# Miniprotein binders against q5gan3: the designs that were tried, part 2

Target 1, 136 residues: q5gan3
Amino acid sequence: MDIKMQIGSRNFYTLSIDYPRVNYPKGFRGYCNGLMSYMRGKMQNSDCPKIHYVIHAPWKAIQKFCKYSDSFCENYNEYCTLTQDSLPITVCSLSHQQPPTSCYYNSTLTNQKLYLLCSRKYEADPIGIAGLYSGI

## First folded at step 3 (miniprotein)

Design E2
Fold by ESMFold2-Fast, scan of step 3:
Structure E2 (fold): chain B 136 residues (1-136), chain A 80 residues (1-80)
Amino acid sequence: as target 1 above (136 residues)
Amino acid sequence: SETKYEIRITGDPEQLEDALLEIFRLAYELGIEVWVTVYGDTIEIRFEGVSEDQAEQFLEEVRRIANKYGLKVEVKIEES
């Protein structure tokens, strides 16, 4: 949302933050099918991501968690932090593909802490989600 | 906590989405961790680890939200 965001933060904001949560038309058969259909239109590949997370909180509330990002997440090659507060999150999990270019998702709304990827060690901006604290 | 709560809300998918937004904001405000699954014309809300008073407050407010959107509510309580 900030015009001075770096590319990683802007992409994260656009693809993984939705606040207030959008109400998709009935034809989409649920939140994740609507969202993932929209996102696939922006991706180069027709591959269906197995999992995608969406945070339903204002950018300001999310950005504050990266002020003290002093851990490093090796498998993501990025700094990371566990959110201090539980956040409302939709988990989009792939149920099946059919035809080869169609993706069908289950939507799970949950309220829990998550691991944020941050652009640098301190005073950083969020750039992604590493996972949920529950591991689900 | 031994008590597990399950709420099933059924109705028009468009109305369900609007109700779900309010319910999720309510859970967030009350500090209640909820597990919510959405499919077809149904949303299922599960939660546990809260006091009886907290659960009663949440359930009452969920019923009011559902009524506002013309949705049906079923509650299942399991004590282990």
Scores: ipSAE 0.000, ipTM 0.159, lowest interface PAE 14.9, mean pLDDT 72

Design E3
Fold by ESMFold2-Fast, scan of step 3:
Order: sequence, then structure tokens, then C-alpha cells
Structure E3 (fold): chain B 136 residues (1-136), chain A 80 residues (1-80)
Amino acid sequence: as target 1 above (136 residues)
Amino acid sequence: SETKYEIRITGDPEQLKDALEEIRRLAEELGIKVEVRVEGDTIEIRFEGVSEDQALQFLYEVWRIALKYGLTVYVTIEES
């Protein structure tokens, strides 16, 4: 973590950046089941998000995309930019859930451009992912 | 193993054809029995009954092949 990171950037770094990518963890039912269990435990949240994105690239490479945000994503009320480079990314998609609150995810590993949310228009930090260019 | 792997590769059909030939040869080299379905701009490869190490090696090499041909790879890992 960078000491100057804002809360939004810190959360994004913690929850959505995994580099180098951790291989299939022993004892977990695939990459996303392991990650999502860890994430929910850490946040003390039993909610099962429908979708979650994880980028497998160095933080500094991702920060460069927010040096200038040429767009504003109204639905997020945040500045945003399309990464011109394809990035390795895992999509965690909720398959099903069972009481007492077990979430089961499918893991989709892809390499594509994404819409990155930035904290401000210039010299900003990444704070989230609005979506994937190809839309999966 | 109860773990099932599905690889979905998308992109230009001509590039997909060349990539699939390399992937089939790789599967034979590693002794992995794969089921392949081809539809337009998409190839689906399914396999199971292999060790975690064999699966990870195969997935890594398939990813490398796909990147060489400019293709997009999606992997689904299911454990029951």
C-alpha cells in the first residue's frame, strides 16, 4: 500500500489487484472461491456480490492510466478512462449461493481492455472498474 | 479429480484454427484428454481427471499460445 493512497484507492488495491497472480490455491474450490471468501472475511461482510474484477498487473502500471481521464462515467459519478492496453484480469461471477451464506463463484481469466474509474480528472489514482471493453 | 476445467478462446477464426492445432499437440504431449467444441469465433476446451500441477501447466501454456495469436482466453474452474 502507498501511504498517500486515498480510501477508495486503498480499497481498490486491496480487493481488486493481485500481482503476480496467485495460482489455484490448495483447499479452495478455484481461484475466485478462495479470493471471495478471503475478501468477505476481511470486510466482515456476508454479502455475495454478483461480479468482482481482479487485475493481475503492477499497481504503478495501473496508476498510469489515471494520469489523465478523458471521460466521466455518469452511472458511477466518477472520472473514467479506457485502458489502451489489454490487461490480465480475472472475473469472479456468482454461480449460486446456499444458506447460511455460502457463495460459489466461477473464475474467468481473460486479457482485455477495461474501463477504469479514477479519483479525479488529472494525476489521479484508480478506484474501481466500471466494466470490460468486450463485456463478459 | 472432481475439478473440471473449461477454456473458452475467442478471436479471429483463422488465428483460432492455428492456435487450436498447437493446443491439441500440447494436450497430447502432456497426456491430457480434451474435449473440443468450435463455433464461429469461439473454441471451447474441456478437461478433467488430471493433477493440479498438470492442469496449471496446461492452462499457462494455453494462455501463452493464445497471446501469441492475439486471442482472448477465459478459464472456468469448477469443483464439486
Scores: ipSAE 0.000, ipTM 0.279, lowest interface PAE 10.3, mean pLDDT 75

Design E4
Fold by ESMFold2-Fast, scan of step 3:
Structure E4 (fold): chain B 136 residues (1-136), chain A 80 residues (1-80)
Amino acid sequence: as target 1 above (136 residues)
Amino acid sequence: SETKYEIRITGDPEQLKDALEEIRRLAEELGIKVEVRVEGDTIEIRFEGVSEDQAYQFLLEVFRIAEKYGLEVWVVIYES
């Protein structure tokens, strides 16, 4: 119904949700190098993002956390909530760069609670990840 | 050129002890040589020199064991 909300949620689903966890094409070394190469190609982004989060859980399991957002994350200008349950997540962290175009990432796999960004205070959709409970 | 793996598991020390026993047995069954360090509420496990398939199978089971014992787990894969 809300087109802007739907777009934000769809982008989050496409770029940050991977369930069950997918193996990337032959020729890539590891999960994050494959994923980040694919994303940079799709977004035509010349920069190497320092960090990217991927949740390995069904959309419905993630969406339920935005039924009520108990806080507002000012730095994102969005409602947010700490998930009640730990979720399986991959953290892609930039290891090194080789100019002009190469980005190399380490993969960190973890199960923990996270701060989820929600499109509104009540009955909302997930639109991003503010951070992990551990602070990574 | 070599892929290295580092597992960090945290939680209740009593649950960690039981989880570590299962993880050690699993590593032995899969033929993976692990280096283990236990410090308070944390277990660190390091390994390398295995195929991607062997590593992934081991890591997937470690996550299942951690979930069974209510423990938090972090795995760093040095891919580059």
Scores: ipSAE 0.032, ipTM 0.466, lowest interface PAE 5.6, mean pLDDT 77

Design H1a
Fold by ESMFold2-Fast, scan of step 3:
Structure H1a (fold): chain B 136 residues (1-136), chain A 80 residues (1-80)
Amino acid sequence: as target 1 above (136 residues)
Amino acid sequence: SETKYEIRITGDPEQLKYALELIRELAEELGIKVEVRVEGDTIEIRFEGVSEDQAEWFLYLVRFIANEYGLKVEVKIEES
């Protein structure tokens, strides 16, 4: 990995890519509770995201999907592309929260195609996940 | 607070560089002043003067980062 990589790509790598899948201490009550606690610690403890995705694949395999972005995702103001392959993904869904800062998540492991956000149209780096592909 | 913490992280030098960068960012966000020594395949991090809760949280995040980069971590806690 390039240590001069943009913050967006580095944060995506750190917070949304986990390969091989890490085991969290039992006190966290599951994968997503451990991960989301880490994310809140790193990004400051001000939010409980309703949903978060984690890809369980090597960075190089994911980076190749942003070689060409065939779409622009206006909601994110970023280029985006649909992965042509299904990837192993953990979906972290907010179950409930208790003030002041307690967030509780359900962890669901799935194998899905997804929309990646890419830093530019050509020869780009992944910077986020827009969502999972829903077949028409 | 008289408790001193020492973290030793060992592994591939390139992976150590990435892990250290993230650990430095975390220390800055948490307001923890760290002393770092880098020598080949080993990074030594020392800190003190923080609450027990803050220290435990930082250590947990450091272990998480080390695991993410395939690095080995050892922690030494010295109380007065």
Scores: ipSAE 0.000, ipTM 0.100, lowest interface PAE 13.9, mean pLDDT 73

Design H1b
Fold by ESMFold2-Fast, scan of step 3:
Structure H1b (fold): chain B 136 residues (1-136), chain A 80 residues (1-80)
Amino acid sequence: as target 1 above (136 residues)
Amino acid sequence: SETKYEIRITGDPEQLKLALEYIRELAEELGIKVEVRVEGDTIEIRFEGVSEDQAEFFLEWVRLIANEYGLKVEVKIEES
């Protein structure tokens, strides 16, 4: 298949999907700090992203949402779809940075719908998260 | 598929136990049949009969889980 699509899906799976999770909700102390450290190492990136999302659901369930992308997210130049169900999501938000390279994150666990980025309009794979849904 | 995969995970026995629970659940969700052997500070996981893409997907998750629990991972791939 398309090598670019395959790489995008693999990166999304590796960096933004974490299921199952036994330590919920108790084990969230330090969760984002560990994950963000791993992500920066994997990407060979010393940057501290302001926000990162992690979905705690089976890949098959997430993958199904991209079978029908009824929207296009222009700022990402990708197709996108609103999940039909609320999903358990950890939000990693940057709290502070300490030179030379330390990033500190707050972990928030929530259940809500989100906009998935999909590799194409139909029969596609998830490649990212555009944002969390807010009804207001 | 004729490709056989063997994963060896080593480290603290308590961390291994937690990681193995996650790995087993993931394998079940992906429909992958795994053979598990536990010996002291080492867990061996063997599987076959899956596509290369599915195997790589599973292996990436195993690496992620092992890293979360501070465990060492070695993978052997045997093609016929």
Scores: ipSAE 0.000, ipTM 0.124, lowest interface PAE 14.0, mean pLDDT 74

Design H1c
Fold by ESMFold2-Fast, scan of step 3:
Structure H1c (fold): chain B 136 residues (1-136), chain A 80 residues (1-80)
Amino acid sequence: as target 1 above (136 residues)
Amino acid sequence: SETKYEIRITGDPEELKWALELIRELAEELGIKVEVRVEGDTIEIRFEGVSEDLAELFLEFVRWIANLYGLKVEVKIEES
């Protein structure tokens, strides 16, 4: 087992999976502002990603999609697969920034198929999201 | 007399480490002085001397952080 691949899977679980979906704490302006603020703390990251996706499904269900990961997504340099089922997803889209470290996001809940990144060919673990099937 | 709060968070030690870092940052931002004790798979956080509204806000955030990291949280409140 590659330590780097294990870290990638763990980071993906922590940053992109939230099931059952948790309501944001009072004081934040929406789900994504709360989530992105705390995620940046965990990653010690001052960057404001333009888009972030959160899947609201059990980890075991997500892992199954990478069992037969036989496609390669060249633009991500990773193996990938299209989920055959639509999943509940929150889309966090960057609205505006104020330096030095403030990021403001809009939250949109949707049900869509997505392109999942997998750690290797076959019997792999999920490590990221390449995008949504509808291109949102 | 004042209300005292005790939070016990239990789970994977590595996940506890990340949760504790975020909880400490939150406490600092809200101006809450916390006492922390870490033993194995458990973190105990104690605080007092804050308004009920502020305490409720802090507890709500702590519960949310614990859920994000798959940790169990228990709260004890002692009123005087």
Scores: ipSAE 0.000, ipTM 0.121, lowest interface PAE 14.2, mean pLDDT 71

Design H1d
Fold by ESMFold2-Fast, scan of step 3:
Structure H1d (fold): chain B 136 residues (1-136), chain A 80 residues (1-80)
Amino acid sequence: as target 1 above (136 residues)
Amino acid sequence: SETKYEIRITGDPEQLKYALEFIRELAEELGIKVEVRVEGDTIEIRFEGVSEDQAEYFLLMVRYIANEYGLKVEVKIEES
């Protein structure tokens, strides 16, 4: 691996960064259903997360936003910053669930600024997404 | 219960080297322990002890990587 990342950044890279955006075969029933099935399996959790975000941009483009974090997001106990640029994002939103425990998601492509969680205040790595900026 | 997976990837040896590099990185990131055997124009990857959802995602990504390098993929699944 060319980039040495902290555990938090490594997890974020694996679960929330996908560039260029992968095309899932029809059997997976869309992008978010494929991705979210993997995430639930990895976490060994039967719960269906209501929402999940995936950024479709190169790691270096995302990493630059954590050079300086001007805020602290108390709810996450992490430093955070609003991205200066809009980024291409897939929003995975829970549509329905049914027994035994199956989650079904809608995939929405958007281009938004977002609140990025950073591992420290200065010269940090991205470790998560706090939310999307609705702006105007 | 425990399921065993075997992936056979076949093609140009030079392209196989590049594909294997990405597949090893993916397995490491997903925490999947893989057994790899390389011989000529073929790579065999075996793994077990993972959830069905995790296995499906890994297999999907392996197919994607192999396709980028013009390689053929065959998968065998055995329940035990």
Scores: ipSAE 0.000, ipTM 0.107, lowest interface PAE 15.7, mean pLDDT 73

Design H2a
Fold by ESMFold2-Fast, scan of step 3:
Structure H2a (fold): chain B 136 residues (1-136), chain A 80 residues (1-80)
Amino acid sequence: as target 1 above (136 residues)
Amino acid sequence: SETKYEIRITGDPEQLKWALYLIRFLAEELGIKVEVRVEGDTIEIRFEGVSEDQAEYFLELVREIANEYGLKVEVKIEES
């Protein structure tokens, strides 16, 4: 199997899926601040991403959306699909930072459709989130 | 407060650095004042003045962090 594709799906599962949202980082005053600090440590990266999404749904439910992807997201150079169902999502948006070390995030809970990145066109695994569907 | 908690975390110094960063952040968010001592491959964290439920929640999070970074954790609780 393609090790790079497997790493992509594993990374996505670890950093962008939190279900049933019982433990990590459930109950923190700053959900996103806790998660983003952990993510930086896990990836050994000091960058402050502008936005990060977390889906609160079982992996099997998310994985099914990549069984068939008839769309290609040029800006990501990956196959992508719009979820047919609205999903519970936490949106972590960068509020401010104190250089060089600290990133501060707002946490917003929402329920909407999203564009999921898939490792290939057929029988694929989710590897990322391209964005949220705004109902246009 | 009557109950005092002591956490000892042992492992690779680089992994300890990242674990401590996250643990300090979580303590701050939960309103827990922690005292930290670092010596080689060991970090000692002490705190008091919180409810039993709050302490148990914080300890669970610390254990999860330690596990993710491949670190050993030991906890001592002193009630009086």
Scores: ipSAE 0.000, ipTM 0.115, lowest interface PAE 14.3, mean pLDDT 72

Design H2b
Fold by ESMFold2-Fast, scan of step 3:
Structure H2b (fold): chain B 136 residues (1-136), chain A 80 residues (1-80)
Amino acid sequence: as target 1 above (136 residues)
Amino acid sequence: SETKYEIRITGDPEQLKFALEWIRLLAEELGIKVEVRVEGDTIEIRFEGVSEDQAELFLEYVREIANEYGLKVEVKIEES
């Protein structure tokens, strides 16, 4: 049992899964501004990530994709797999920053297949999102 | 005459919430029934009715989780 990998999947669940999609108070300017403020507060961090993905699906539906990972994503040093189904996803994109550390995000809702990072090759848990599938 | 364990974990409240979620998951995985009390910057976890080996394994995991989140751990064991 690898505790670090288990912590990774729980953090992914907490920070990148939101189902059903939460509505933030009127004081926030859109979904992503509310979510990213929540995440920065929870992490005690003033970083402004350029992009963040949120999946709006039940955790068990997402876990099934990591039953077998047919690829290894070297950039992340993790196994990865392309979801067989399109999933509802919010893409949070950094639009601008104001010094010292204010961040402002655009929210885009889409339905796409994505590359999931999995904790191991077989019978694993999702631990992150490598990117969205663009097709060719 | 069962051994009783009490774990106190102290630190940042948001980090405590992350740690607690992991601790509950591991307790379930190991078949350990835990009682949890949350108060301010501290969580208290109590359990009993497990073998010494299971208790030691769980405590090692709890210490690793707490360390990951920058939290302090204190353990109290009552043998009777």
Scores: ipSAE 0.000, ipTM 0.113, lowest interface PAE 18.3, mean pLDDT 73

Design H2c
Fold by ESMFold2-Fast, scan of step 3:
Structure H2c (fold): chain B 136 residues (1-136), chain A 80 residues (1-80)
Amino acid sequence: as target 1 above (136 residues)
Amino acid sequence: SETKYEIRITGDPELLKLALEFIRWLAELLGIKVEVRVEGDTIEIRFEGVSEDQAEWFLELVREIANKYGLKVEVKIEES
């Protein structure tokens, strides 16, 4: 009955998990522009984040990686784990922004292992992505 | 407090059809149950039972879609 963990996992599920990957209508000008318009509505304080990651895998598979978190990520003050499998991920990177409100994103679809942030090691659920695994 | 929202979108019927498909998809993605009425060059969308924050950004997305297709949007909010 950890409300903080529940809120963190819910936000991560809503903002960073998209499975199967939806096909945004052409009106949104690409996947990331469509998704970031949705997220901007959820994140009222930050309308143009510079980078955002989206995982295209079922939530239960992602939760499983966090059940046995193997290290602590001090920069995030949370436990973290490296996924054992490569996952399909879209990287949304800010291309340019046009004041006052327009944000334009590039969409890059890749398949990589990643570092998941898990809210508490012994009962953890995923709450974020610390980064992508680049090898070595 | 059961706030009711009504969106009226007016314009070219062919573009309205395209915009409506997009809006229905968004409502489904967001878990918003919408009631739709189509009459000539006008589409009326009604919904309720969502948080104020959720309603505001759904309205923002609808406005973005309408603007892309050159459609006119009117919003009516009734608080009870």
Scores: ipSAE 0.000, ipTM 0.124, lowest interface PAE 13.1, mean pLDDT 71

Design H2d
Fold by ESMFold2-Fast, scan of step 3:
Structure H2d (fold): chain B 136 residues (1-136), chain A 80 residues (1-80)
Amino acid sequence: as target 1 above (136 residues)
Amino acid sequence: SETKYEIRITGDPLQLEWALLEIRYLAEELGIKVEVRVEGDTIEIRFEGVSEDQAEQFLEYVREIANKYGLKVEVKIEES
């Protein structure tokens, strides 16, 4: 296995898949604040991304979408596919940031089709989310 | 004769707040029951009843979290 593909799939699995969706104690100030805090700790990074997506579905259900990953998303330099099924997704959107390092997020739970980034053409693994299908 | 761990983290209260949130999430993920005391610019975390391997892993991550937020960490281990 290509090292890039291995790292991409593992990072996607650990950072963007949460199934079944964990319930945080009230002291965590919401789902996204708890998750995004954990993510920054694991990645040893203080950056506050403006948006982050989390899929609440088993890995095997998500992997199947990259089996026929025949489209190429030029802006990401990766293969991609639109999920044929809607998936339960939490959207973490940056609300405000208190310098130097504190980030505060809003959590929105939705059910949407999405654009997956795949490690290669056909027979691939998911490595990221390009965006949600808006129906526009 | 179980090993007891005490972690003392000191620094800016705002940074402590974020570090504590992250540490509590980590403890929950690892199945470690922690007792937390917050006093001004210091948080004390105590735990026991875990394997040596789990304790080492947790302590390593706590040090990384504290370092990320510019906080000082002191660890006390009581083996009986």
Scores: ipSAE 0.000, ipTM 0.089, lowest interface PAE 18.5, mean pLDDT 72

Design JE1
Fold by ESMFold2-Fast, scan of step 3:
Structure JE1 (fold): chain B 136 residues (1-136), chain A 80 residues (1-80)
Amino acid sequence: as target 1 above (136 residues)
Amino acid sequence: SETIEITVRFPDGTVVYLTVSPDMTVRELIELIARWTGIDPERIRLTFRGRELDPDKTLRELGVKDGDVIEVEIVEEGSE
């Protein structure tokens, strides 16, 4: 539809969705280290993000959560919704970094509900993850 | 295990820093790039120092070492 919406959802698909979850190929030193290298390059940023989330579910299963967004997340300036179901998620957490270019990440696989960012209030596409739902 | 850090540069200016085994084949590298970008692997060509990389060779066999840059070319459908 709208070019900005298409770019946002495509970026989210590329950086935050991986289904089925890729096994470790011979050349990789762990799941998150490979993915975060891609993310840093895509953003053209040498900084190491402290945390990144990856959803392991088909696009159609994720897209349906943005059919109706019941909230607006002011800090992201985007509509948002809590997923009705728990989803398999890899959490990439920064362990340490060694300048100028090396970032090292821990990978944690979990199954949780999350706060999904949506491009608009109705009939929208997912464009990001605001955070994981804590049971607290 | 021995690993090397390579830079993969895309036509749109995107740069990816990968920590890989020098014994990884070019085909395996193309598959990883395809996975992350959503680009059909048959459309991905890699070049190093102006020469197209043979998918059946390892990075070591092709002389790729730590700190080297590999360029990505995206070909149109039906191009060989």
Scores: ipSAE 0.000, ipTM 0.158, lowest interface PAE 13.2, mean pLDDT 73

Design JE2
Fold by ESMFold2-Fast, scan of step 3:
Structure JE2 (fold): chain B 136 residues (1-136), chain A 80 residues (1-80)
Amino acid sequence: as target 1 above (136 residues)
Amino acid sequence: SETIEITVRFPDGETVFLEVSPDMTVRELIEYIAELTGIDPERIRLTFRGRELDPDKTLRELGVKDGDVIEVEIVEEGSE
């Protein structure tokens, strides 16, 4: 309950952090189909994003990576940093959509370093994910 | 938002610390361990204080608390 968050970080926490992984959709075809359906309903948005990332780690562990943001990610107009450690992360990849009603996702769990978007250069909060570190 | 830290001990002696919800089911914990290890969840059994944990029960219902140790057993596929 001692988590301090600005609006951008609060949205990131709500949409991209699931720890422990308790929203497994019983009755749906895979984790991401249930999560993405819930997310769209909560945000009042029927869009089917191509890709969505979910981190399965405690907020405090993720927040520490934004203590110092070494880089600026121009594509996002935000500060960013590469995580020092690999994190468990689910990649939700859009397989097929039947607008306006249905989006179908593949769920892939991986353990990788990622680029976090941070709210400012120093003593910041995570506000998004720029991408996964692939080494290429 | 309430969490507990448990120790998960594997048959080879490796241990990991997991921060989990006590309202998480054993099935959900098995799935999480499966994703971390690459082991088929159907092959994973969890034991606490010498007793196999029911996948349909929560950690809270089974008396798992902060600091407790859960043992992993890996079983053969296709066993009845």
Scores: ipSAE 0.000, ipTM 0.077, lowest interface PAE 19.8, mean pLDDT 71

Design JS1
Fold by ESMFold2-Fast, scan of step 3:
Parts: sequence; C-alpha cells; structure tokens
Structure JS1 (fold): chain B 136 residues (1-136), chain A 80 residues (1-80)
Amino acid sequence: as target 1 above (136 residues)
Amino acid sequence: SETIEITVYFPDGREVKLRVSPDMTVRELIEEIARRTGIDPERIELIFRGEELDPDKTLRELGVKDGDVIWVLIVEEGSE
C-alpha cells in the first residue's frame, strides 16, 4: 500500500468527514466555528481557509464513490468522480477574519452531489472534495 | 504579582474561568487544566485565535490578555 495515499485518505477522513454530525454548544458560535477551532490546531497550515466542506455520511458509503474514478481533475492532479447520490454537506464559508488569526465562519447545511477526489483510477480511497455539483 | 482571568472552553461545552499568571508557560496551563479536569495532560492541546499554542511559550508572549478565550482540543487515541 502506498503511504502517501494512506496519509491523504486519513487527512480527508479526519478533516472533512463528520458522521453523525456533532452539535456544538452556543459558546462555540455555530458548527463551523466549533469545528474549525479544533481543525486549525491539527493543520500544518494555520491559515483561515475561505471555504471548507464537511460530509455527514459513513466512511464506507463515501469510499464506494471512488471504486471507479472516470475523470482526471488536472487542477488537483488527482482522479475524480461526481457522486451518484446527494450527500448531507456543511459548507463553512469564511465571514470575516481579524489578525492575528481570529476566523469567523457561516455554516450552511445542504444536501447535494459533489465532486470527490480519489487516490487512483480504480479501487481508490477518497482524498478530498473538488467542489459541489450545484451552488450553495 | 499580576494575574489575568481567562475562559477555557471544552469540547463538551464546559466553560472554566481561571485566574492565571501571564508569565506562566502554556505547558503549565495545560498541567493546571489537567489537574482540574482529570484529563491526561498529554492529550490536551490549547487553541487561541485559531492557532495551537506552543507549550514552551508564555501566555504573555502569545498575546493572551485578561478576558481572552482559549479552546481545549482533546487528542483521542487513534486520532493522530
């Protein structure tokens, strides 16, 4: 097994999969602010990403989409596929940022298809999200 | 000596107010939180303004002031 691929899949699992969806207390100022507060401590990059996606589905259900990656997403230099099913997704959008790095996010819960990045063409693991099929 | 009051937020929603010295290190603050909560200090990471706090630096060096909020991240086995 390729270590690089294993690491990419593990990072995606840790940072972008949350099932069942956690409920943060009001002191956390919403789902995305609660989640992003913890995630930034674990990220190599402590920047405030402008957008972050979180999938609320079991890992095995997500893995099945990467059984066959019918496309190559050149912008990401990775194989990719459009999910057959709509998935519950939280979109975390950066609202405002105050230095040094106080980040504030809006949380939008939606249900839609997405473009999934896969570690290889066949029998692959999910490693990221390229985008949503339709906007929100 | 001077002290500041900080609010420590936990993943389970608990809030703890602590009076601390701004000259204490993050490591010493983690040990204090560990004693108060019973959580293993090796499992505690502190987040301030979106950044993990360096255990070897003082709160003053990191810009922590009276009234500030610090978030607790609990590292779980098999999470790393």
Scores: ipSAE 0.000, ipTM 0.091, lowest interface PAE 15.5, mean pLDDT 73

Design JS2
Fold by ESMFold2-Fast, scan of step 3:
Structure JS2 (fold): chain B 136 residues (1-136), chain A 80 residues (1-80)
Amino acid sequence: as target 1 above (136 residues)
Amino acid sequence: SETIEIFVWFPDGRTVELRVSPDMTVRELIEEIARRTGIDPERIELVFRGRELDPDKTLRELGVKDGDVILVYIVEEGSE
């Protein structure tokens, strides 16, 4: 296993960036059900996360926010920064589960600023989303 | 002689309809998708019902049936 291939930015790009936003066929019952069915196989030790965020912007536009991380998000043990701009985001919220482990999600499309997790304090790459900025 | 029709969904929203043997391996299906799309087979992972499909198993072993949808995951170069 290459250490560089394990960096959180690779996983973040794969699991949380979708640009341009894919329109899943109706058989999947909405965006988040389609996406989460696709991505559950890629999530380590997590089958039905309660919430998942997806950013609909080019990687280069997102990467620029981690040029300088002005904060440290202790609950993630990572550096973090508030995005300067609102980004188009889909919020996937777990609605219910059915045995053996079928997950059903609500999809909410919004434009919000968010807290990005960054791999280091300076000149870093995004590695996750700590949360959405609710406004004041 | 038994064949099933499956629907292969791509990240860009395209759907490809394939008639395949349920006794073919996932690896053989990946190679067929690669041949039809021009995508490097080493970049193709298949996901069915939230699970990444083992390349060494058959579609039958994995419970893939006529009319099922399989999602294509295109691996970024250098990604795991």
Scores: ipSAE 0.006, ipTM 0.145, lowest interface PAE 10.0, mean pLDDT 74

Design JS3
Fold by ESMFold2-Fast, scan of step 3:
Structure JS3 (fold): chain B 136 residues (1-136), chain A 80 residues (1-80)
Amino acid sequence: as target 1 above (136 residues)
Amino acid sequence: SETIEITVLFPDGREVKLRVSPDMTVRELIEEIARRTGIDPERIYLWFRGEELDPDKTLRELGVKDGDVIFVVIVEEGSE
């Protein structure tokens, strides 16, 4: 796979895309704790974020959704789109934290449609996840 | 000769970009990482696409391509 990405899309790929899903050694005590260990110092928020999403799909499949990024999400100051299909996603939910650096996460694997943040209107690259679609 | 650029991602979030031969073995890549970091090569494991990389296989055999990210796992336990 040949990946040419702008800095925002590269960060999104590194922090929020994991395909196929990596198996971390048992010592990490679950997927999200292993992932967050690898992402230390590269997370967008260096404190313990309450929620982090990871998509388990190839970059090309995710990138296609931002081809039709015609909605603007004012809360994020970015263009956005709802995925047409449900994607396999791990939701990392903060359980507890201990200063300065210890964060403990619960891992939940689900299939959901989601709101992607896109770098521009039409023919854009994914740069983040605004949230999951609940269906109601 | 044809070479590929890979990103080696460490548990602490550190990234190292390496220009490598796709015909090098995973063991040779581990030894190069060990040489650069000072970490014991017996403690280094490489993971790609959800699987531990077999040290006896080449990057080409494992489907590693230009631009790919390989994750480092460092084991703190015992010998081996």
Scores: ipSAE 0.000, ipTM 0.086, lowest interface PAE 16.9, mean pLDDT 72

